# Ledger of designs, part 26: VHH binders against Putative metal-dependent hydrolase OB0413

Target 1, 173 residues: Putative metal-dependent hydrolase OB0413, of Oceanobacillus iheyensis (q8et50)
Amino acid sequence: MDVRFPIGKLQVPEKVTIEDIHEWLKQIETYTNRLGETVNSLNDEELSKTYREGSWDIRQLVHHIADSQLNMYQRLKLALTDESPTVPAFDQEKWAIQPDTNLPVETSIKMLEGINERIVSLGYRLTEEQLDQSFVHQINGEISVASKVAKLAWHEEHHLAHIKIALSNNSGS
Key: E = the ipSAE of ESMFold2; O = the ipSAE of OpenDDE; V2 = 0.75 times the mean of E and O plus 0.25 times the DockQ between their complexes.

## First folded at step 23 (VHH; framework vhh_rezetamig_d1)

Design y4 (from y1 with F104W; at its last look DockQ between E and O 0.59; V2 from the best seeds 0.00; counts 0 for: pae E 2.2 > 2)
Fold by ESMFold2, look of step 23:
Structure y4 (fold): chain B 173 residues (1-173), chain A 123 residues (1-123)
Amino acid sequence: as target 1 above (173 residues)
Amino acid sequence: QLQLQESGPGLVKPSETLSLTCTVSGGSISSGSYYWGWIRQPPGKGLEWIGHIYYRGSTYYNPSLENRVTISVDTSKNQFSLKLSSVTAADTAVYYCAREGYSWPRGYSFDYRGQGTLVTVSS
């Protein structure tokens, strides 16, 4: 498999159904606990492992997951409350080097507990009409609510797979 | 370590409600990593997913059964339950309770299952 995309690239159906939305929300609902089970007991040496040469290490990945969920949650609500608002790209590389990313991974687990619970609650109340509402990403163009829910689920799983690869015998060598 | 045990009547009359309880031991149903579900296997047929529940109460049911199914959780007793209303002979099956965990690429699948209990629908 491609280590950069261990679960493949995000694939969004041409027509997203409510059943698709519910399947993704089920993944989000259990995710924070599954991530915590994987990372909460890791020591600093383990947290420094990488899934490929030059990649972020596990600590950076956990904080990035939280940063990304936060940004995408905001965009989801903006798409639902405004008429196709334009949102800035967030510079992941610059975010990953801010001093708060040196904190214990627990801090990002706490963020995810609240954010993912809110996403799940909001997601189950979406109507078919709301799935077509959108925001405009500065770089990626118009993105629908439906596509954003797919990304919210996929991105978390994508990076959990990176973390598990990094914990393997070949990730740090 | 984790064990699931079904309990409930093995014989149910047509048109009545099938009611089963699953008792979980060696672990907590309040774990946020899992769903808790029911499956059945009619005689000579494959496994059929009935539905599952998250410990906080959200439920998801097989669409073919959803009008007749209620799954509930009692975290204080470490139990979850199945009620299937208006049963017919077609509901005769071995019923299993199970824990559902997520793993790519498989998705949700059952990683712990009870021994199963035969429920016969007959007069």
Scores: ipSAE 0.505, ipTM 0.796, lowest interface PAE 2.2, mean pLDDT 91
Fold by OpenDDE, look of step 23:
Structure y4 (fold): chain B 173 residues (1-173), chain A 123 residues (1-123)
Amino acid sequence: as target 1 above (173 residues)
Amino acid sequence: QLQLQESGPGLVKPSETLSLTCTVSGGSISSGSYYWGWIRQPPGKGLEWIGHIYYRGSTYYNPSLENRVTISVDTSKNQFSLKLSSVTAADTAVYYCAREGYSWPRGYSFDYRGQGTLVTVSS
């Protein structure tokens, strides 16, 4: 198993259905609870564990998950309100070493609770036409609303799997 | 260990409302990442998903039944319920309450269910 992609890479169907959307929204709706169950009881030593050599530790991963959901949610909203807007990239490596990443993971968990709740509320009201709306990522190009919902679900699971691998290891960052 | 048990009338008249309750023991409905749902199996047919509820109150129904189905949860009693209105003979089936758990990449699927209860729609 490649620990870099413990759940595999994101796979988006060629034609995304409302049923697909709903399945991803269920994952998003329950994610914060699953994350909390994994990290809320961890001590500082455990939070410093890494899933591979040179990777972010668990604390950084949790904060990154929140950073990523924030950005993707914002882009999702823009795709729905504007006509194919261009959005800037953010440097996740630079974000991961900012001073706020030293805060308790509770801070980012609270962010995720709110963001995911709003994503789910918005997602269950998406029309088929809205699924085809898009934004243009400065680096990655055109991304549809449907694809973005898929990534919002996958990305959280992707890093939760990293966290679980890290917890099975004996060394920290 | 977790146990689910269906309860309610086994006979319902046409046009009336089918009402069932699922009592959960050995685990709490009030937390976690599970959905609590209902499925049914008509005679000679396969399993049909009816819908489910999240403990925070979000409900999701089979589109074919959505206008007739109501699922609710009572966390104080550790129960959740099914109401199916305007029943016909086509609604005769064994009804199961079930828990849905998550696993990647399968998503949500049933990991526990009750023994089932037969509900017959007849005059």
Scores: ipSAE 0.723, ipTM 0.876, lowest interface PAE 0.7, mean pLDDT 95
ESMFold2 (binder alone), look of step 23: mean pLDDT 86; pTM 0.865

Design y5 (from y1 with E66Q; at its last look DockQ between E and O 0.70; V2 from the best seeds 0.00; counts 0 for: pae E 2.2 > 2)
Fold by ESMFold2, look of step 23:
Formats: C-alpha cells, structure tokens, sequence
Structure y5 (fold): chain B 173 residues (1-173), chain A 123 residues (1-123)
C-alpha cells in the first residue's frame, strides 16, 4: 500500500527480549543470500528500475543496503565498547551519488557477506544487560543496542521490498 | 524438483535416542537462503516445530525440547539429521524434515517438506 514503507515502519517493543533479538538475527543470517538471488543476475536495464518516480534505482538500493549495514554495525560495536559514544549522522543522499556506487552490485553483496555474518555472531552473544547499552546519534539521540539490532534486520527487508517493487514495475525496463 | 526424504528407525525404546536423517535431492543444502528443520505431529495433535539448522552449523531449537535436541548438517552428503535423547511415549509422532524460507509478511515458513516417517516410542 505505501510504496515508501512497503513493510511498514520499524516498530520496536518497549521491552526487547533475547528471543526478539534471535528472531531478528535469523532474518539477517539468510539475508545476503536472498538479496543476491534477487539481484545478482540483473542486467543494467533492470538495475536502473525504480520503485516510484524520483526514488533510487535498484543499483543504488543495493549499495545503500551495504553502506547502511556497515554504518550500523560500527555503531553497534561502539555502543558495546564505549560509554554512550556520539556518532555522526549518515548522509544517505550524498553517499548514493559517490562514484563507487557505479560498481557491480556484487561488490556490495561481498561486503554484506562479512558484515552480516559478524552481526549475527555478535548478536547471538548479547546479554540482557548489553541490550540497554547505547550510543548517541548526532540527530536522533540515544539509541540502544536492542533498537539497533531491530533496525539492522528491518532496514534490509525494507529495501529488499523496494527492489522487488521496482522489478515488478513497467518503468525503466 | 527439490525433494526431502526422512530415514531412520521407526521404533525406539524409552530413554534411548531417536535418530533421523534427511536426504536432500534436486537442490543444495548449502543454499544460504534457507534453514533446514524438523517438525513432528503426535497422534491426534497439530504440528510442533522441533528446530532448524543453517548449513554453516548454527542452530535454534524449540525451547520445550532444547535440552534433548541436536540437529546436525553434513553438506558433503547433502543431509541433515535429528537426534532427540531420553525419549518417552510422548515423543511418538510422525517426523518431517523441511526447508524454511523467509518472505514478508509471512516470515519463515516451510516451502518443502518430506512425506514424514512414523517413530513409535514403545516398551
């Protein structure tokens, strides 16, 4: 229904349990392969498709997924190793137009293989106490480890849904 | 066409270990998009999820069975296995192996399942 949020906005329970964490980690664990199955065989015309007028195309979306996982993984580790460190904002629009985003989507799939495996390993070893540790986002304020794991899973699925919508459209064929 | 087939003894004595193997054909167990799982259906009851394994070895088990379950994978034989220890008559069921795939909004669900094998715990 809302193509900007095809799977809805992220909703994090007030109290996140270890079981919630494990459910999200299961989504992350298989994600890179599921993304690769969707995009690795696409040609340049298909990669240029968009999910709505003015949106990023599929190539940009794949690279954005990798960039976002990288940034969020770093923030997750900072929250676990430092006392509520401040992190800078991530300017997605400027990142999406850098020249390296013209590389094959396979380069971002390779990045995600390592990053998601590290996230899953780290996540399964989190304790209840660690879920409440946090970092401070320059714009969004204090964000807990628990909330960040939820975001890591949701953001990937959110943009895979955008990719699938774009592949179903007649535009940019 | 992907096919899953259960094999193993159909009769197990109380307190012993139930052991089943699932052989996968028409596809690779090393596909990183899926989990490989076991479910069972006791007589007259619904399906109960036992647990699953990722091809690289990570597992997650039904908490009610967790202390008794081991699921293993052998990618070189394209097989995965179930061991359920210390069985009682309550473990009598039809056991199925299955592939679990993810899709929104359904989440993980079984997209391929074996025909099932009855395991009876008796004597």
Amino acid sequence: as target 1 above (173 residues)
Amino acid sequence: QLQLQESGPGLVKPSETLSLTCTVSGGSISSGSYYWGWIRQPPGKGLEWIGHIYYRGSTYYNPSLQNRVTISVDTSKNQFSLKLSSVTAADTAVYYCAREGYSFPRGYSFDYRGQGTLVTVSS
Scores: ipSAE 0.501, ipTM 0.800, lowest interface PAE 2.2, mean pLDDT 91
Fold by OpenDDE, look of step 23:
Structure y5 (fold): chain B 173 residues (1-173), chain A 123 residues (1-123)
Amino acid sequence: as target 1 above (173 residues)
Amino acid sequence: QLQLQESGPGLVKPSETLSLTCTVSGGSISSGSYYWGWIRQPPGKGLEWIGHIYYRGSTYYNPSLQNRVTISVDTSKNQFSLKLSSVTAADTAVYYCAREGYSFPRGYSFDYRGQGTLVTVSS
C-alpha cells in the first residue's frame, strides 16, 4: 500500500449523478464525528505522530483538513453564484506552518462542524444543471460543482486515513 | 451489544399507511456516525433499500418510494420509524430496520439489522 494515497486517488465518474452526490454528502455529513472519534482523546505525543517520514503530523493534518474544506467550500459557493469565476490557489505547505497550526485540534474540528453542515445543506439542494456549473482554478483549470463535491468528500477521508496510519506508527515530529 | 427490533401491524389494507417502529438497544441513536434505515424483501425478490435517517434529522429515501416514505427518529426513546403511504399488494414484504456504518471504499452499508417483520397488504 502506498501510504501517500491510502484510499487511492480521487475518482470522479464521467457523468456524476444525484445519487453520487448524495453518497458523498453522507460522508461529509458524518465526517467530523468520525474525525473526532479518532483525534479528540489524543495526547500531545500522539498528535505529533506522522504517517510517513517527513510528512505532516496529526495536528497539522487536522488543521489542514479544515483549511482545505474552507477553501473548497468558498470555491463551491462562487461556482454557484458567478459565471465560471477564476479562483486563486493557496499554498497548503505555507498554511500548514502558520502559528495557528499550533492550536488545539478542537479549533479546526469546530470549523469543520460548521463548514460541513453548510456543504451538506447546500449539496442536497443542487440541481442537475448546477452540477455542471464550474469555476476556474488558477492552476488546475476548470472544475465542476460535481467534481468539487466529490473532492470535498474524498479529501477528508484521504487525510483521516493518514491520521489512522500515523497512530499505528511510532514516528513523531 | 447492539440490537434492533421492528414492531407494528403485520396486516395493512390497500391505500392505507404502513407504520413500523424500530427500537434500538445496546447503543444510542443520539450520536455517532451511523444512519438508521429501513429495507424490505418482497416474496421471491431481493432486498430493497427504502431509506434512512441521521440522528440530526437528515433523511434519504429511495427515489422509487420518495413520495410515499417518511422516516423519523425519536432520540428520547431511542427509536426510529417508517411510514409508507398508499400501500398496494406490491408493498407486501418482510421489513427490516437496520444500522448503516461507513467503510471505505464501499461507503455506507448495513452492519446490524433486526429480525424483520412481515407486513402483508390485503383487503
Scores: ipSAE 0.741, ipTM 0.884, lowest interface PAE 0.7, mean pLDDT 95
ESMFold2 (binder alone), look of step 23: mean pLDDT 86; pTM 0.872

Design y6 (from y1 with S103T; at its last look DockQ between E and O 0.67; V2 from the best seeds 0.00; counts 0 for: pae E 2.4 > 2)
Fold by ESMFold2, look of step 23:
Structure y6 (fold): chain B 173 residues (1-173), chain A 123 residues (1-123)
Amino acid sequence: as target 1 above (173 residues)
Amino acid sequence: QLQLQESGPGLVKPSETLSLTCTVSGGSISSGSYYWGWIRQPPGKGLEWIGHIYYRGSTYYNPSLENRVTISVDTSKNQFSLKLSSVTAADTAVYYCAREGYTFPRGYSFDYRGQGTLVTVSS
């Protein structure tokens, strides 16, 4: 297994259906609770574990999940409200070292509770025409609403897998 | 220990509404990690997924049944329910309530299921 991609890389169908969207939203709908069940009881020693040498630890991963969902949710709404707007790159390495990432993981769990509920509500009301609306990522180019919903679901599961690997290992040894 | 128990009439007349309740004990239906679902097994056939509900009210139904199915939840009683309208003899089956949990890459699967209740559609 490649521990950097424990569930593989995101693969989005060339034509995304409303059924595909609904399947991804089901993943998002329960995610915050599943993440909380995994991390809310961890002590500081456990939160300091890593999934590989040089990787973020579990505390950083939880905060990163929240920051990423926030950024991607904003981009989703911009794609739906503006004419293919350009969005800046998200420098996740610099975000992960800001002082607020030393806060308890509960702060990011609270963020995710609201953000993921909003994503699910919005997502179930998307029309087929809206799936093709887009934004332009500064580096990655044009990204559709459909692709962004897929990423919202995959990215959360991707990092939950990292957290579970870190809990099973002395990461970086 | 989480337990799910189906209840409701075992005999339903054609064209009427089949109505079942699942009572959850040993755990909370308001757990945000799970869906709460109904499945059935007609005589001599495999299991058929009917649908599920999130405790906040979102429902997802088998497309072949969705025009006749209503699943609802009463968190104050720790219960969820099934209504299947306009039944025929083809709806005779053992009905199970179940909890659905998510695991990658399988997706949602049943991790707890009731013992089932036979519902016969007959006059």
Scores: ipSAE 0.478, ipTM 0.792, lowest interface PAE 2.4, mean pLDDT 91
Fold by OpenDDE, look of step 23:
Structure y6 (fold): chain B 173 residues (1-173), chain A 123 residues (1-123)
Amino acid sequence: as target 1 above (173 residues)
Amino acid sequence: QLQLQESGPGLVKPSETLSLTCTVSGGSISSGSYYWGWIRQPPGKGLEWIGHIYYRGSTYYNPSLENRVTISVDTSKNQFSLKLSSVTAADTAVYYCAREGYTFPRGYSFDYRGQGTLVTVSS
């Protein structure tokens, strides 16, 4: 298997249904607990493990998951309140080496608890019409609310799978 | 090991409310990443998903039953319950309480369930 995409690449149906949304929201709602069960007991050596040579370690991955959810949540809110707003990109590679990524993973776990709870609350109340609302990503172009919800779920699972692969390895960063 | 057990009346009159309770042992409802739900199997028909609840209180119901279904959780008793209002003969079925766990790429699916209890709607 390709460890870079252990769960495959994101696939969004051509027509996203409310049922699809609800399925993704369930993943988001329970994700922080699943992540915690995986990383809360890890020591520093384990947190330094990587899923492949040259990749982020587990600590960096956890902090990145929080960074990504924060940005995607913010963009989701803008899509719902503004008329197709343009949003800036963020450099995840630069973010991943900022000093705050040296903090305990618990700090990002707490962020994810709050962000995911609010995403779920917001997502569960989305109307059919709102699913078609969108924002314009500076680099990636137009992204619908429906697609963004899918990404919010997939991205967390994507990196959780990386973490689990890393834990099965003996290499560290 | 985890066990689920349904309890409640096996006979309900038409227009009344069906009420069942699921008692969970060998595991806690108030933690983890599981949903706790109800399914049923009418005579001669396949399994039908009714709905489920997360321990934090979020509920999800089958749209066909949503306006009649209420699922609740009591973490102090390690129980969750089903109420189905305005029952008719069509609601006669074996009812199961079940736990739903997440597995990629399938998503959430049942990994444990009770032995089931027959509920008959009859005057």
Scores: ipSAE 0.692, ipTM 0.869, lowest interface PAE 0.8, mean pLDDT 95
ESMFold2 (binder alone), look of step 23: mean pLDDT 85; pTM 0.869

## First folded at step 24 (VHH; framework vhh_rezetamig_d1)

Design z1 (from y1 with S103D; at its last look DockQ between E and O 0.68; V2 from the best seeds 0.00; counts 0 for: pae E 2.3 > 2)
Fold by ESMFold2, look of step 24:
Structure z1 (fold): chain B 173 residues (1-173), chain A 123 residues (1-123)
Amino acid sequence: as target 1 above (173 residues)
Amino acid sequence: QLQLQESGPGLVKPSETLSLTCTVSGGSISSGSYYWGWIRQPPGKGLEWIGHIYYRGSTYYNPSLENRVTISVDTSKNQFSLKLSSVTAADTAVYYCAREGYDFPRGYSFDYRGQGTLVTVSS
C-alpha cells in the first residue's frame, strides 16, 4: 500500500451528476462524528504518532483537516456567489506550524461540526447548473463546484486513513 | 450489544399505508456516525434499499420509491420508522431495519440488521 495515498488519489468523473454529489455529501455528513470517535480519547503520546517518517502527527492531521475544510468551504461559496473569482493559495505547511495547532483536537472537531453541516445543507440544494460554476486557484487554475465537493469528501477520508495508519504504528516519530 | 427489532402489522390492504417501527437497544440512535435505514426483500428477489435517515432528521430515499416513502426518527424513544403509502401486491416483502456505517473502500454498508418482518399486501 502507498501510505501517502491510502485510499488512492481523488477520482472525479468527467461528468458529475447530482447523484455523485449526494454520495459525497453522505460521507461528509457523518465524518466529524467518525473522526471524533477515532481521536477524542487519544492521549498526548498517541497524538504524537505519525503515519510515516517525516509526516505530520495525528494532532497536526486533525487541525489540518479543519483548516482544509474551512478553506475549501469558503472557495465553494465564492464559486457560487461570484463569477469565477480568484482565490489565494493555501500554504498547508506554514498553517500546520502556527501556535494554535498545539490546542486540543477538540477545537478542530468543533470547527468541523459547523462547517460540515453547512456544506451538507448547501450541497443538497445545488442545481446541475451550479455544478459547473467555478473559482480560479492562483496555482491550480480553474476548479469547478462539482470537483470541489468531491475534494471536500475525499480529503477528509484521506486524512482519516492517515490517522488510522499512525495509530497502528507501535512508535511515534 | 446493539440490537434492532422491527414491529408493525404483518398484513396491509392494497392502497393503504404500510407502517413499521424499528426499536434500537444496546446503543444510541443519536450517534452521528451512522444512518438508520430500511431494506426489503420481495419473494424470490434480492434485497432492495428503501432509504435511510440521519438522527437529526435528514432523509435519503430510493428514487423509485421516494414519492411514497417517509422515514422518521424519534430519538427520545430510540426508534425510527417507515411509512410506505399506496401499497400494492408488489410491496409484499420481508422488511428489515438496519444501521449503515461508513468504511473505505466498501462505503456505506449495513453492519447491524433486524431479524426482519414479513408484510403481506392482500385484501
Scores: ipSAE 0.481, ipTM 0.786, lowest interface PAE 2.3, mean pLDDT 91
Fold by OpenDDE, look of step 24:
Structure z1 (fold): chain B 173 residues (1-173), chain A 123 residues (1-123)
Amino acid sequence: as target 1 above (173 residues)
Amino acid sequence: QLQLQESGPGLVKPSETLSLTCTVSGGSISSGSYYWGWIRQPPGKGLEWIGHIYYRGSTYYNPSLENRVTISVDTSKNQFSLKLSSVTAADTAVYYCAREGYDFPRGYSFDYRGQGTLVTVSS
């Protein structure tokens, strides 16, 4: 098992169905509670744990999850409102060491609650035609709305799994 | 210990609305990552999923019943309810309320269920 991808890499069907979308939205809708149950009671020592050598600690991971959902949600909105807009990349490594990442994890959990709620609301109203709309990532190229919803769900689970691995370790960073 | 209990009339006339309530004890509906749903089993048939609700109010229904089903939640009472309108004899079944838990990557499945209540549609 590659601890870098504890739940495997993202797999998006060639033809994403509304049923697929709904399953991913269920994951997104309930994610912040699952995350909160995992990290809300952690002390500073536990929050400093890593899932592998040189990786972000749990605190950084939580804040990163929020950073990523913010960016992906924005891009999802752009894909739905504009004609294949080009979106810039964000440097997650640089974001992860900004001063705001030293805040309590609760701050990012609150952020995730709002963002995920809006994603879910938007997602349940997507039409088949909208699933095929897209944006162009500056680095990664064209990404469909369908693929983005998949990524929004997968990415949260991906890092939650990292957090759980970190917590299973006996030492901190 | 989480427990779910269905309540409501066991007899409904055709064209009327079936109404059931599920009372949850041993745990709060307004916490966790669970959906709260309804399923039914007509006589001699298999289980049929009706729909579910998240405590924040989002619902999802079986497409075959979507136009007739309404599920609601009352977090203050730790209850959620089912309304099925325009009932016919085909809606006669044992109705169960259930909790749906998440199991990655398989998704959500039932992990707790009430004992069920028979609802008969008859004039």
Scores: ipSAE 0.464, ipTM 0.790, lowest interface PAE 1.2, mean pLDDT 94
ESMFold2 (binder alone), look of step 24: mean pLDDT 85; pTM 0.865

Design z2 (from y1 with Y108W; at its last fold request DockQ between E and O 0.88; V2 from the best seeds 0.75)
Fold by OpenDDE, fold request of step 27:
Structure z2 (fold): chain B 173 residues (1-173), chain A 123 residues (1-123)
Amino acid sequence: as target 1 above (173 residues)
Amino acid sequence: QLQLQESGPGLVKPSETLSLTCTVSGGSISSGSYYWGWIRQPPGKGLEWIGHIYYRGSTYYNPSLENRVTISVDTSKNQFSLKLSSVTAADTAVYYCAREGYSFPRGWSFDYRGQGTLVTVSS
């Protein structure tokens, strides 16, 4: 298994259905609690563990998950309210080493709680027509609402798997 | 230890509404990591997923039953319920309430389930 992609790479069907959306929303809806159960009791030593050499530690991963969900949620909102808006990229590597990543993971857990709840509320009512709406990422190009919902779910699970791998290791950053 | 227990009438007349309640003990229904669902097994057939509910109220139903199914949750009582309207003989089955969680690579699965209760649809 490639620990860089412990759950595999994102696979989005050619035609995303409402059923697909619902399955991804279920993951998102329960994710914050599943993450919390994994990280809320960890001490500083454990939070400093990495899933591979040179990777972010668990603390950084948790904060990154929040950073990513924040950006993707915003882009999702723009895609639904504007006509194919162009959105800027964010440098996740630079974000991961900013001072706020030294805060307790609880701060990002709280962010995720609110963001994921709103994503679920919004996604639960998406129409088939809305699934085809899109935004233009400055680097990655056109991304549909459907694909974004898939990414929102996959990305959280992707990094939760990293965290679990890290916890099974004795290596730290 | 978490326990789930189904309760409700074991006999329902055709065209009436099947009503069951699941009482959860040994854990909170508001944990946030799980869906709380209903499944059934008709005689001689496999398990069929009916639907589930999140403690905040999000519901998902089997499309084949969607128009007849209502699942509700009462966090104050640590219970969730099933209503299935317009029942026919085809709805005769052992009904189970269950907790459903997500994990890779298993996906969604039931880690706790009630003992089940037989509901017979008959005149």
Scores: ipSAE 0.890, ipTM 0.942, lowest interface PAE 0.5, mean pLDDT 96
Fold by ESMFold2, look of step 24:
Structure z2 (fold): chain B 173 residues (1-173), chain A 123 residues (1-123)
Amino acid sequence: as target 1 above (173 residues)
Amino acid sequence: QLQLQESGPGLVKPSETLSLTCTVSGGSISSGSYYWGWIRQPPGKGLEWIGHIYYRGSTYYNPSLENRVTISVDTSKNQFSLKLSSVTAADTAVYYCAREGYSFPRGWSFDYRGQGTLVTVSS
């Protein structure tokens, strides 16, 4: 298994249906609780574990999940309210070392509670026409609403898998 | 340990409403990690997903049934329910309540299911 991609890379169907969107929204709707059940009882030693040498630790991963959902949610709304607006890249490495990432993981769980609920409500009201609306990423080019919803679900699950791998290293450490 | 149990009438007349309740014990229905769903198996056929509910009340239904189905939750009683209106003989089936959870690589699946209850639609 590739520990860097424990659930594989994001694969978006060429034609995304409303049914695809709904399946991803189910993942997002339950996610914050599933993440909280995994991390809310962890002590500082456990939160310092990594899924591979040189990777972020669990604390950093939780804050990164919240930062990423926040940025992607904003881009989703921009794609729906403007005509293919350009959005800036965000530097994940520099975000991950800001001093607010030393806060308890619960602060990011609180962020995700609101953000994911808003994403789910918005997502269930998307029409097929809206799935093709887009934004332009400063580096990566044009990205559709459909692709962004897929990424919102995948990215959260991707890093939850990293967290679970890091916790499994209890037997190896 | 979590257990689910269906209850309700086993015989329903055509055109009436089929009504079932699922009682959850050994765990809380108010968990935001899961959906609470209904599936059925008509005689000699495969399983058919009916729909599910999130504990806060949002519902998702099989499109082939959505005009006739209502799923509701009562968190104070740790129960959720199914109502299927305007039934016909085609609705005769074993009905199961179930908890739906997500995991990779399986995706969504039922990790706990009741024993099922036969509902016959007959005059």
Scores: ipSAE 0.525, ipTM 0.799, lowest interface PAE 2.0, mean pLDDT 91
ESMFold2 (binder alone), look of step 24: mean pLDDT 87; pTM 0.877
OpenDDE, look of step 24: ipSAE 0.646; ipTM 0.849
ESMFold2, fold request of step 27: ipSAE 0.524, 0.502, 0.523; ipTM 0.800, 0.787, 0.803
ESMFold2 (binder alone), fold request of step 27: mean pLDDT 87, 87, 87; pTM 0.875, 0.879, 0.882
OpenDDE, fold request of step 27: ipSAE 0.887, 0.887; ipTM 0.941, 0.941

